# Ledger of designs, part 15: VHH binders against Chlorophyllide a oxygenase, chloroplastic (CAO)

Target 1, 101 residues: Chlorophyllide a oxygenase, chloroplastic (CAO), of Arabidopsis thaliana (Mouse-ear cress) (q9mba1r221to321)
Amino acid sequence: WYPVAFTADLKHDTMVPIECFEQPWVIFRGEDGKPGCVRNTCAHRACPLDLGTVNEGRIQCPYHGWEYSTDGECKKMPSTKLLKVKIKSLPCLEQEGMIWI
Key: E = the ipSAE of ESMFold2; O = the ipSAE of OpenDDE; V2 = 0.75 times the mean of E and O plus 0.25 times the DockQ between their complexes.

## First folded at step 14 (VHH; framework vhh_brivekimig_d4)

Design w4 (from v3 with T100L Y106F; at its last look DockQ between E and O 0.68; V2 from the best seeds 0.00; counts 0 for: pae E 7.2 > 2, grease 26.6 > 24.2)
Fold by ESMFold2, look of step 14:
Structure w4 (fold): chain B 101 residues (1-101), chain A 119 residues (1-119)
Amino acid sequence: as target 1 above (101 residues)
Amino acid sequence: EVQLVESGGGVVQPGGSLRLSCAASGFTFSEWAMNWVRQAPGKGPEWVSSISWQGSYILYADSVKGRFTISRDNSKNTLYLQMNSLRPEDTALYYCARDLYDSGSFDYSSQGTLVTVSS
């Protein structure tokens, strides 16, 4: 496990971009308040997700408004029908004042 | 029916400026990312710039960075391209295109407006 963020910095509406394993990731809290870690790259044109927002435990890409849950599954596509799209996620836990992946 | 109608092209001298407009109708413009594309005579299409649905994320081709500015006005359903410091190599047919990620790069495009930069 790698400690990558402080618990105090990860609020219900914020995100923490990180680089680990030579890849960009972003950490945010899901609807249940638990942290999740997904690739910091929207499946849609590879837009960086950390430029977007966190809404109701989902991270919203700023390009077309696609929303992803903490497991990387796309849950909403405002401009088109919902397709089966998923981005990569990592196991994530919160312990000892830190977020670990 | 989706329509994209561009305007603002013409002939200018090197170093000059033009502003292109692309009026959209037949779809909810504010829900779509938009693009400008150009095609020089006898060449394939070259992507110029993209702007996200609400204008918060913007991309430019390296060849136009610092000279061209993409913008949009969702209340007027209009996409813009401000082109400054124009060069002869910017001569091309310029068209706007609606971004469609899952079916290809673009699903609808305008007919194009010719921009000619010559002395």
Scores: ipSAE 0.018, ipTM 0.373, lowest interface PAE 7.2, mean pLDDT 78
Fold by OpenDDE, look of step 14:
Order: C-alpha cells, then structure tokens, then sequence
Structure w4 (fold): chain B 101 residues (1-101), chain A 119 residues (1-119)
C-alpha cells in the first residue's frame, strides 16, 4: 500500500489525479463515500476523466458524458449503447488521513 | 431522420473571417459531441475541431489553433465555427458531424458549406 492523496483533498465532488506505476489514475469517492481509483482515461476516446465531474459517486467524462463507478464499470453512455465497458481500477482505501492504493 | 445542415460559407480574402453554423435535427443534440470536418479539392477529409456534448471539452487541429473557435448552443441545436485569420489553405467544404463511437469516423453526408479563401 502506498499513500497517494490526503483525505482532506478528496471531497464527494472532487477528484485527485495521480501518476502511479507510470500510468495516469484518478481518485474519487463512490456512492458509498469510499474512495476508488480508476484509470484516468475514458474507454471511449481516451479523454482524461479528471477533466470532468463527479456525479453521485461516478466520474463523468466531459467529452461524451460516460460515467464510471469506483470499480471502473461504465454505468452511463448518453449517446452510445455498449455492454460491459470497464476501465482498470486499483484497490483503494482510506486510513490515517490518507488515501492508499 | 438525422439531419445536419451547414451554412455560413462564402468567399473571403486572406485574413478575413467567417462564421459557420450547423443546424441539427432528428437526434438529441445535447447528448452528442460534435465535430467540424473539411475537405479541400483533391484532398481527403481533414478533422478541424471537436466539442463535447456540454461544450466544456474542446479540441482543435494544429492547423487551425488560435484562429478557429468551435462552440455550440444546445438550446438551439446548433453548432458553430468562428473562423478568423483565414488562409487560402482553409479553402474547403466544411461539414459538421456527430462524434460516433468509431474513432476517426464521421457521419458528414450532408452537402456542407463551401469556404473559399482567395485574393
């Protein structure tokens, strides 16, 4: 486990982009309030997800509005209907004022 | 039926400006990212600019950065392209196109609007 962000920086409507393992990731809080960590790249057009918004525990891509949960599963596609779209996720936990992956 | 109708083209001198419009119908415009694509005579289609469904994310081809501005009004189902500092190499038919899932593919089957930049 590696500390990658401060709990105080991760609000319900904020995201924390990080570089880890030479890849871009983004941390946000899920619907249950627990932190999640997914690739900072939308499965559709590779848009950075940290440029979007957090909506009810899902991060929304600003390009086409695709939404992802903390497990990386795509939950909404406004203009597209695809099945079983998922981006990579990392185990994430909150402890001692820090977010760990 | 999906319809995209471009307008605003014309003949301008180098350094001039034009504003293109694209009227969209037959689909939920606000749910789609949109693009401008152009095709010069004797050349293949060239991507010009993209705008996200809500307008917060925008991309430009290097050839038009700093000169062109893409925008949209979802309440009017209209896409715009403000073109400033036009150059002869900007001469082309300009099309608006929905951003389809298949990257690099555009549904610009409309007539387009002709932009001619000439002294």
Amino acid sequence: as target 1 above (101 residues)
Amino acid sequence: EVQLVESGGGVVQPGGSLRLSCAASGFTFSEWAMNWVRQAPGKGPEWVSSISWQGSYILYADSVKGRFTISRDNSKNTLYLQMNSLRPEDTALYYCARDLYDSGSFDYSSQGTLVTVSS
Scores: ipSAE 0.795, ipTM 0.900, lowest interface PAE 0.5, mean pLDDT 94
ESMFold2 (binder alone), look of step 14: mean pLDDT 80; pTM 0.817

Design w5 (from v1 with T28D Q54E; at its last look DockQ between E and O 0.69; V2 from the best seeds 0.00; counts 0 for: pae E 8.3 > 2, grease 25.3 > 24.2)
Fold by OpenDDE, look of step 14:
Structure w5 (fold): chain B 101 residues (1-101), chain A 119 residues (1-119)
Amino acid sequence: as target 1 above (101 residues)
Amino acid sequence: EVQLVESGGGVVQPGGSLRLSCAASGFDFSEWAMNWVRQAPGKGPEWVSSISWEGSYILYADSVKGRFTISRDNSKNTLYLQMNSLRPEDTALYYCARDTYNPGSYDYSSQGTLVTVSS
């Protein structure tokens, strides 16, 4: 575990993009308020998800509106209907004023 | 039935401007990313620009960056392409196209609108 963001920077409607293991990730708060960390790349067209919005604990891709939960599962697909789409996620926790992965 | 109807094409001199419109119907326009694609005589289709469903994410082909502006009005189910500083190589039939699942694939309209740039 190592710290990657400050708790204060992670609001319910904000995202924190990070580089980790030479890959792009994005941190956001899930529906339960707990931080999650998923790949900062939409499974559809590889759009950076941090360019979108956080909606009720899901991050929404600005390109086509696909939404992902903190576990990386795609929960909504406007104009497209696929099953069992998932992006990579990392274990994430909040402690001592920091977000850790 | 899905319909995409382009308009605004015409003949202009180099350096001129045109504004294309695409009227969409038969589907929920606000849920679809949209594209402009063009095809010149004797050439294959060329992607011009894309705009996200809400308009916050936009992409341009390098050949049109700085000259063309894509926009949309979801309340009017209309897609736009403002074309400035037009060049002869911009001459083509311009199509409005819905985004499909696969990159590089488009749901074309049937007719398009012709843009001719010539001295």
Scores: ipSAE 0.826, ipTM 0.907, lowest interface PAE 0.5, mean pLDDT 94
Fold by ESMFold2, look of step 14:
Structure w5 (fold): chain B 101 residues (1-101), chain A 119 residues (1-119)
Amino acid sequence: as target 1 above (101 residues)
Amino acid sequence: EVQLVESGGGVVQPGGSLRLSCAASGFDFSEWAMNWVRQAPGKGPEWVSSISWEGSYILYADSVKGRFTISRDNSKNTLYLQMNSLRPEDTALYYCARDTYNPGSYDYSSQGTLVTVSS
């Protein structure tokens, strides 16, 4: 496990972008309040997700408004019919005042 | 019916400027990323620039970075391309295109406006 962020930096509407394993990731809290880590890249045109917002435990890409849950599944596609799209996610836990992946 | 209607093309001298507009109707413009694409005489289409639905994420082709500026006004349903420091190689038919959820794919495009850069 790698410590990548402080618990205090991750509240319900914030996100923490990180680079780990030579890839960009973003950490945010899901609906259950637990942290999740997904690739910091929307499936559509590779827009960085950390430029968007976190709403009710889903991260919303600012490009077309696609929303992803902490497991990387796309839950909402405002401009088209919802398709089965998933981005990469990593195991993530909160312990000892830190967020670990 | 989805419509994209562009304007602002014309003939300009090298080093000059033009501003293209693309008026959108028949869909919720504020929910869609938009693109400018150009096609020079005898060449295939070349992507120029993209802008996200709220305007915060913008991409440019290397050939136009620093010279062209994409923007949008969602209250007017209008997409813009400000072209500065124009060069003869910028001569092309320019059209706007609505982005899709499939990368590199456009589902609607305008008919195009000619931009000619010559002495």
Scores: ipSAE 0.012, ipTM 0.308, lowest interface PAE 8.3, mean pLDDT 78
ESMFold2 (binder alone), look of step 14: mean pLDDT 81; pTM 0.814

Design w6 (at its last fold request DockQ between E and O 0.72; V2 from the best seeds 0.00; counts 0 for: pae E 6.5 > 2, grease 26.5 > 24.2)
Fold by OpenDDE, fold request of step 19:
Structure w6 (fold): chain B 101 residues (1-101), chain A 118 residues (1-118)
Amino acid sequence: as target 1 above (101 residues)
Amino acid sequence: EVQLVESGGGVVQPGGSLRLSCAASGFTFSEWAMNWVRQAPGKGPEWVSSISWQGSYILYADSVKGRFTISRDNSKNTLYLQMNSLRPEDTALYYCARDTYEGSFDYSSQGTLVTVSS
């Protein structure tokens, strides 16, 4: 486990982009309030997800509005039928004022 | 039926400006990212610009970056393209197109003609 962000910086509607294992990731809080960590790249057009918003525990891509949960599953596709799409996620926990992955 | 109707084209001198509009109907405009595409005489279609479904994410072709500005008004179901510092090589039929899942463009509309000439 590695500390990557401060708990104080991770609000319900904020995101923390990080680089880990030479890959871009983004941390946000899920519907249950627990932190999650997913690839900072939308599966559709590779748009950085940290440029979007967090809505009800899902991270929303600003390009086409695709939404992902903390486990990386796509939950919404506004302009098409919902397809089974998933991006990579990492285990994430909150402890001692820090977010760990 | 999906309809996209472009307007605002015309004849301008180099360095001039035009503002194109695209009126959309037959689908939920606010759920779609939109594109401008152009086709010059004797050339294939060229992507010009893209705008996200809510307008917060924007892309431009290198050939128009710094000169063109894409925008949208979802309350009016309208897409816009402000074209400044126009050049002769900008002469083309301009089309608006929905951003499909596959990333292709729909050329079912008539387009609007932009002619830049001295």
Scores: ipSAE 0.858, ipTM 0.919, lowest interface PAE 0.5, mean pLDDT 95
Fold by ESMFold2, look of step 14:
Structure w6 (fold): chain B 101 residues (1-101), chain A 118 residues (1-118)
Amino acid sequence: as target 1 above (101 residues)
Amino acid sequence: EVQLVESGGGVVQPGGSLRLSCAASGFTFSEWAMNWVRQAPGKGPEWVSSISWQGSYILYADSVKGRFTISRDNSKNTLYLQMNSLRPEDTALYYCARDTYEGSFDYSSQGTLVTVSS
């Protein structure tokens, strides 16, 4: 496990971008309040997800408005039919005032 | 049905400026990312710039960074390209295109010619 962020920095509507394994990741809270860690790159045009918003436990990409859950599954696509699309996620744990991956 | 109609092309001297417009109809413009693409004589299409559906995320080709500015007005269903410091190599047919989730374009305008010459 690697400590990558402080619990105090992660609210229900905020995101914490991090760099790990030479890849950008972003941490946000799901509907259950638990943190999740997903690739900080939308499935299209490599748009950074941390430039978007957290909407009801889903992170919304600012490029086309796609929303991803903490496991990386795309749950909403405003401009098209919902397709099965997933971005990479990491195991994520909150303990001892820190967020770990 | 989807329509994209561009305007604003013309002939300018090197160092000059032009502003292109692309009026959209037949779809919910504010739900789609948009692009400008150009095609010089005898060459294939060259991507110029992209703008996200709400305008918060913007990309430029290296060849135009610092000289071109993409923008949109979702209340008027219009996409813009402000082109400054134009050079002869910017001479091309410019058209707007609707971006898909797969990074390709499904609809485009017919194009407006921009000629940069003395």
Scores: ipSAE 0.095, ipTM 0.478, lowest interface PAE 5.2, mean pLDDT 81
ESMFold2 (binder alone), look of step 14: mean pLDDT 83; pTM 0.835
OpenDDE, look of step 14: ipSAE 0.835; ipTM 0.912
ESMFold2, look of step 16: ipSAE 0.069; ipTM 0.457
ESMFold2 (binder alone), look of step 16: mean pLDDT 84; pTM 0.841
OpenDDE, look of step 16: ipSAE 0.843; ipTM 0.916
ESMFold2, look of step 17: ipSAE 0.017; ipTM 0.381
ESMFold2 (binder alone), look of step 17: mean pLDDT 82; pTM 0.828
OpenDDE, look of step 17: ipSAE 0.835; ipTM 0.913
ESMFold2, look of step 18: ipSAE 0.032; ipTM 0.407
ESMFold2 (binder alone), look of step 18: mean pLDDT 82; pTM 0.828
OpenDDE, look of step 18: ipSAE 0.843; ipTM 0.914
ESMFold2, fold request of step 19: ipSAE 0.013, 0.021, 0.015; ipTM 0.337, 0.379, 0.367
ESMFold2 (binder alone), fold request of step 19: mean pLDDT 81, 82, 83; pTM 0.815, 0.820, 0.837
OpenDDE, fold request of step 19: ipSAE 0.852, 0.732; ipTM 0.917, 0.876

## First folded at step 16 (VHH; framework vhh_brivekimig_d4)

Design x1 (from w6 with G103D S104A Y107I; at its last look DockQ between E and O 0.84; V2 from the best seeds 0.00; counts 0 for: oily loops 40.7%, pae E 6.7 > 2, grease 26.2 > 24.2)
Fold by OpenDDE, look of step 16:
Structure x1 (fold): chain B 101 residues (1-101), chain A 118 residues (1-118)
Amino acid sequence: as target 1 above (101 residues)
Amino acid sequence: EVQLVESGGGVVQPGGSLRLSCAASGFTFSEWAMNWVRQAPGKGPEWVSSISWQGSYILYADSVKGRFTISRDNSKNTLYLQMNSLRPEDTALYYCARDTYEDAFDISSQGTLVTVSS
């Protein structure tokens, strides 16, 4: 475990992009308010997810509106039926004023 | 039935400007990212620009970057392409196309012809 963000910077409607293991990740709070960490790359067209928004605990891609939960599972696909799609996620916890992965 | 109807094409001199429009119907326009694609005579289709479903994310081909501006009005179900500083190599049939789930776009319209010549 190592700290990657401050708790104070992670509000329910904000996100924190990070670089870890030479890969882009993004930290955001899930529906339960707990932090999650997923790849900062949409499974559809590889759009950075940190350019989008956090909506009700899901991160939404600004390109096509695909939404992902903190476990990386896609929960919404506008204009099409929802398909089984998942992006990579990392274990994430909040402790001592910091977000850890 | 999905319909896309392009308009605004014409003949212009180099350095001139045109504004293309694409009227969409038969689907929920605001839920789809949209594209402009063009095809010059004797060449294959070339991607020109993409705009996200809400317009906040935009991409351009290097060949048109700085000269073309893609936009949309979801309240009017219309896609636009402002074309400035036109060049002869911009001569092509221009299509609007929806992004599909697959890594492609659906071209099914007739397009609008843009001719840039002296």
Scores: ipSAE 0.827, ipTM 0.910, lowest interface PAE 0.5, mean pLDDT 95
Fold by ESMFold2, look of step 16:
Structure x1 (fold): chain B 101 residues (1-101), chain A 118 residues (1-118)
Amino acid sequence: as target 1 above (101 residues)
Amino acid sequence: EVQLVESGGGVVQPGGSLRLSCAASGFTFSEWAMNWVRQAPGKGPEWVSSISWQGSYILYADSVKGRFTISRDNSKNTLYLQMNSLRPEDTALYYCARDTYEDAFDISSQGTLVTVSS
């Protein structure tokens, strides 16, 4: 496990972008308040997800509003029928004031 | 019927300005990212600018950065392109296009001609 962020920096509506394992990731809290870590790249247009928002525990891409849960599954596509799309995710833990991946 | 209709083209001198408009109908405009594309005589299509569905994420081609401004008004279902400091190489047919989830434009307007000449 690698410590990548402080618990105090990760609020319910914020994101923490990180670079780890030579790839860009973003950390955000799900609906249950637990942290998750997903690739910082929307599947649609490769838009950086950290430029978007966190809505109801899902990170929303600012380009077309695709929303991803903490496991990387796309849960909402506002302009089209929901397709099966998933981005990479990492296991993510919160312990002793830190977020770990 | 899904439609995109643009206007605002014309002839201007170098250094001049034009504002293009693209009126959308037949679909929920506020749910779609939009693009401007141009095609100069004798050349292939060139992407110009993109704007996200709510206007918070904007991209420009390097050739137009600092001179063109894309915007949208979702309450009016209208996309805009403000073109300043126009150059002869900006001469092209300009059209707007709706961006899709498959990295393609599924509908586009017919285009409005912009001619920059001295």
Scores: ipSAE 0.025, ipTM 0.396, lowest interface PAE 6.7, mean pLDDT 78
ESMFold2 (binder alone), look of step 16: mean pLDDT 82; pTM 0.826

Design x2 (from w6 with N35D; at its last look DockQ between E and O 0.77; V2 from the best seeds 0.00; counts 0 for: pae E 7.6 > 2, grease 26.2 > 24.2)
Fold by ESMFold2, look of step 16:
Structure x2 (fold): chain B 101 residues (1-101), chain A 118 residues (1-118)
Amino acid sequence: as target 1 above (101 residues)
Amino acid sequence: EVQLVESGGGVVQPGGSLRLSCAASGFTFSEWAMDWVRQAPGKGPEWVSSISWQGSYILYADSVKGRFTISRDNSKNTLYLQMNSLRPEDTALYYCARDTYEGSFDYSSQGTLVTVSS
């Protein structure tokens, strides 16, 4: 496990972008309030997700508004039929004032 | 019916400027990313620029970076392309397109001709 962020930095509507394992990742809280870590790249046109928003535990890409849960699954595609799309995620936990991956 | 109608093309001197407009109807414009594409005489289509649904994320082809500016006004259902420092190689039919899943286009306009010539 690697500590990558402080608990105090991760609120319900914020994102913490990080670089780890030679890849860009973003940390955000899911619907249950637990942290998750997904690749910081929307599957759709490779838009950086940290330029978007977090809404009720889903990160919204700013390009077409695709929303991803903390497990990386795309849950919403506002202007088209929802396709089976998933981005990479990492195990993530919160303890001792830190977020770990 | 989805319609995209562009305007603003014409003949301009090298180094000049031109602004293209694309009026959208038949769909909720503010929910779609949009693109500009051009096709020069005797060549295939070339992607020019993309803009996200709310305008916060913008991409340009290397050939136009620093000279062209894409923008949109969602209240007017209109997409724009400001073209500055135009060169003869920018001569092409310019059209707008509605961006879809995985960066493809499902609808495009017919095009407006831009000619850059001394």
Scores: ipSAE 0.013, ipTM 0.341, lowest interface PAE 7.6, mean pLDDT 77
Fold by OpenDDE, look of step 16:
Structure x2 (fold): chain B 101 residues (1-101), chain A 118 residues (1-118)
Amino acid sequence: as target 1 above (101 residues)
Amino acid sequence: EVQLVESGGGVVQPGGSLRLSCAASGFTFSEWAMDWVRQAPGKGPEWVSSISWQGSYILYADSVKGRFTISRDNSKNTLYLQMNSLRPEDTALYYCARDTYEGSFDYSSQGTLVTVSS
């Protein structure tokens, strides 16, 4: 486990982009309020997800509005039928004022 | 039926400016990222610019970056392309298109002609 962000910086409507394992990741809180960590790259057009918003526990890509849950599963595709799409996720926990992955 | 109607083209001198518009109908405009593409005589289609469904994310081709500005008004179902510092190589038919899932362009209109010549 590695500390990668402060709890205080991770609000329900904020994101924390990080670089880990030579890949871009983004941390946000899910619907249950628990932190999650997913690739900071939308599966659709590789848009950085940290440029978007967190809506009700899902991270939304600013490009086409695709939304992902903390497990990386795509939950919304505004302009198309919802397809089974998933991006990579990392185990994430909150402890001692820090977010860990 | 999906309709995209471009307007605003014309003849301008090098260094001039034009503003293109695209009126969209037949679909929920605000749910779609939109593109401008162009096709010069004797050449294939060239991507020009993209704008996200809410307008917060924008991309440009290197050939137009710094000169063109894409924008949209979702309340009017309209896409815009402000073209400044126009060059002869910008001469083309300009089309607006919907972003498809596959990343292809979805356009079937006749486009609007932009001619840049001295």
Scores: ipSAE 0.804, ipTM 0.903, lowest interface PAE 0.5, mean pLDDT 94
ESMFold2 (binder alone), look of step 16: mean pLDDT 82; pTM 0.824

Design x3 (from w6 with S50D; at its last look DockQ between E and O 0.80; V2 from the best seeds 0.00; counts 0 for: pae E 7.6 > 2, grease 24.9 > 24.2)
Fold by OpenDDE, look of step 16:
Structure x3 (fold): chain B 101 residues (1-101), chain A 118 residues (1-118)
Amino acid sequence: as target 1 above (101 residues)
Amino acid sequence: EVQLVESGGGVVQPGGSLRLSCAASGFTFSEWAMNWVRQAPGKGPEWVSDISWQGSYILYADSVKGRFTISRDNSKNTLYLQMNSLRPEDTALYYCARDTYEGSFDYSSQGTLVTVSS
């Protein structure tokens, strides 16, 4: 486990982009309020997800509005049928005022 | 039926400006990322710019960066392209196009002609 962000910086409507293992990741809180960590790249057009918003526990890509849950599963595809799409996720926990992955 | 109708084209001198518009209908405009593409005489289609569904994410082709500005008004179902510092090489038919899931463009309109000539 590695500390990667402060709890205080991770609000329900905020996100924290990080780089780990030479890859971009983004941390945000899910619907249950628990932190999650997913690849900071939308599966659709590789848009950075940290440029978007957190809506009700899902991170939304600003490009086309695709939403992902903390497990990396795509939950919304505006204007299209929802396809089974998933991006990479990392185990994430909150402890001692820090977010860990 | 999906309709995209471009307007605002014309003849301008080098260094001039034009503002293109695209009126969209037949679909929920606010849910779609939109593009401008152009086709010069004797050349294939060239992507110019795109704008996200809510306008917060924008991309430009290198050839138009710093000169063109894409924008949209979802309340009016309209896409815009402000073209400044126009060059002869910008001469083309300009089309409005929806993104497709596959990353191609969805357009069937007649386009609007932009001619840059001294």
Scores: ipSAE 0.818, ipTM 0.903, lowest interface PAE 0.5, mean pLDDT 95
Fold by ESMFold2, look of step 16:
Structure x3 (fold): chain B 101 residues (1-101), chain A 118 residues (1-118)
Amino acid sequence: as target 1 above (101 residues)
Amino acid sequence: EVQLVESGGGVVQPGGSLRLSCAASGFTFSEWAMNWVRQAPGKGPEWVSDISWQGSYILYADSVKGRFTISRDNSKNTLYLQMNSLRPEDTALYYCARDTYEGSFDYSSQGTLVTVSS
């Protein structure tokens, strides 16, 4: 496990971008308040997800508004039929005042 | 029917400015990223700039960065390109294009000619 963020820095509507395992990731809280870690790249375009927003426990890409849950599954695609799309996610836990991946 | 109608092209001298507009209809404009693309005489299309659906994520081709500004007004369903410090190599047919969820452009305007010549 690698400590990548402080618990106090991760609020319900914020996100923490990190670089780990030679890849960009972003950490945000799901609907249950627990942290999740997904690839910081929207599946539709290579847009960094950390430039978007967190809405109701889903990270929303600023490019076309695709929304992803903490497991990386795409839950909403504005203006099109919802396709089965998933981005990479990592196990993520909150312990000792820190967020770990 | 999806329509994109551009305007604002013309002839300008080097160093001049033009502002292009692209009026959108037939779809929910505010839910789509948009692009400007140009095609110089005798050459293939060149991507110029894109803008996210809310306008918060913008990219430019290196050849226009610092001189062109893309913007949008979702209340008017209109996309804009402000072109400053124009150079002769900016001469091209300019058109707007709707970005697809499959990574290509599905609709584009007919184009407006921009000629930069002394």
Scores: ipSAE 0.013, ipTM 0.336, lowest interface PAE 7.6, mean pLDDT 78
ESMFold2 (binder alone), look of step 16: mean pLDDT 80; pTM 0.810

Design x4 (from w6 with E102Y G103D; at its last look DockQ between E and O 0.68; V2 from the best seeds 0.00; counts 0 for: pae E 6.7 > 2, grease 31.8 > 24.2, SAP .726 > .668)
Fold by ESMFold2, look of step 16:
Structure x4 (fold): chain B 101 residues (1-101), chain A 118 residues (1-118)
Amino acid sequence: as target 1 above (101 residues)
Amino acid sequence: EVQLVESGGGVVQPGGSLRLSCAASGFTFSEWAMNWVRQAPGKGPEWVSSISWQGSYILYADSVKGRFTISRDNSKNTLYLQMNSLRPEDTALYYCARDTYYDSFDYSSQGTLVTVSS
């Protein structure tokens, strides 16, 4: 396990972008309040997700408004029917005042 | 039916400026990211610029950074490309394209010719 962020820095509507394993990731809280870690690139056009927003436990890409849950599953696609799309996620744990991956 | 109709092309001298417009109809323009693409004589298509659905995320090809500005007016369903400091190598057919789910363009305009003649 690798500590990558402080618990106090991760609020319900904020994101913590990190670079780990030579890849960009972003950490945010799901609707249940638990942290998740997903690849910091949207499934299309590779838009960085940390330029978007967190709405009710889903991270919204600023390019077309696609929303992803903490497990990387795309939950909403405003301009098309919802397709089964998933971005890469990592296990994420909150302990000892820190967030670990 | 999705329609994209561009205008604003023509002949200019090096260092000149042109503004291209792309009028959209047949879809909800404000829900889609848009692109400009160009194709020089005898070459393949070259991506020029992208703008996100609300205009908050913009990308440019390295060859046009600092000279071209993409913008959109969602209330008028119109995409724009302001081209400044034009060079002879900017000579190409320019067209707008609607971005898709799979990093591709599903609809494109017919294209408007921009000629920069030294």
Scores: ipSAE 0.023, ipTM 0.400, lowest interface PAE 6.7, mean pLDDT 79
Fold by OpenDDE, look of step 16:
Structure x4 (fold): chain B 101 residues (1-101), chain A 118 residues (1-118)
Amino acid sequence: as target 1 above (101 residues)
Amino acid sequence: EVQLVESGGGVVQPGGSLRLSCAASGFTFSEWAMNWVRQAPGKGPEWVSSISWQGSYILYADSVKGRFTISRDNSKNTLYLQMNSLRPEDTALYYCARDTYYDSFDYSSQGTLVTVSS
């Protein structure tokens, strides 16, 4: 575990992009308010998810509106049937005013 | 039935400008990312630009970057392409197209012809 963001910077409607293990990741709060960390790349067209929004605990891709939960599972696909799609996620916890992965 | 109807094409001199429109119907326009593609005579289709479903994310082909501007009005179900500093190589039939899941374009319209010549 190592700290990657401050708790104060992670609101329910904000996200924190980070680079770890030479890969882009994004931290946001899930529906339960707990932080999650998923790959900062949409499975559809590789759009950076940090360019989108956090909606009710899901991160939404600005390109086509695909939404992902903190476990990386796609929960919404506008204009198409929902398919079983998942992006990579990392264990994430909040402690001592910091977000850790 | 899904319909995409392009308009605004014409003949212009090099350096001129045109504004294309695409009227969409038969689907929920605001839920779809949209594209402009073009096909020059004797050439295959070329992607020109893409705009996200809400317009906040935009992409351009290198060949048109800085000269073309894609936009949309979801309240009017209309896609636009402002083309400035037109070049002869921009001559083509221009289509608007919906994205598909498999990175293909869904366009079956007649397109609008843009001719750039001196």
Scores: ipSAE 0.842, ipTM 0.916, lowest interface PAE 0.5, mean pLDDT 94
ESMFold2 (binder alone), look of step 16: mean pLDDT 82; pTM 0.832

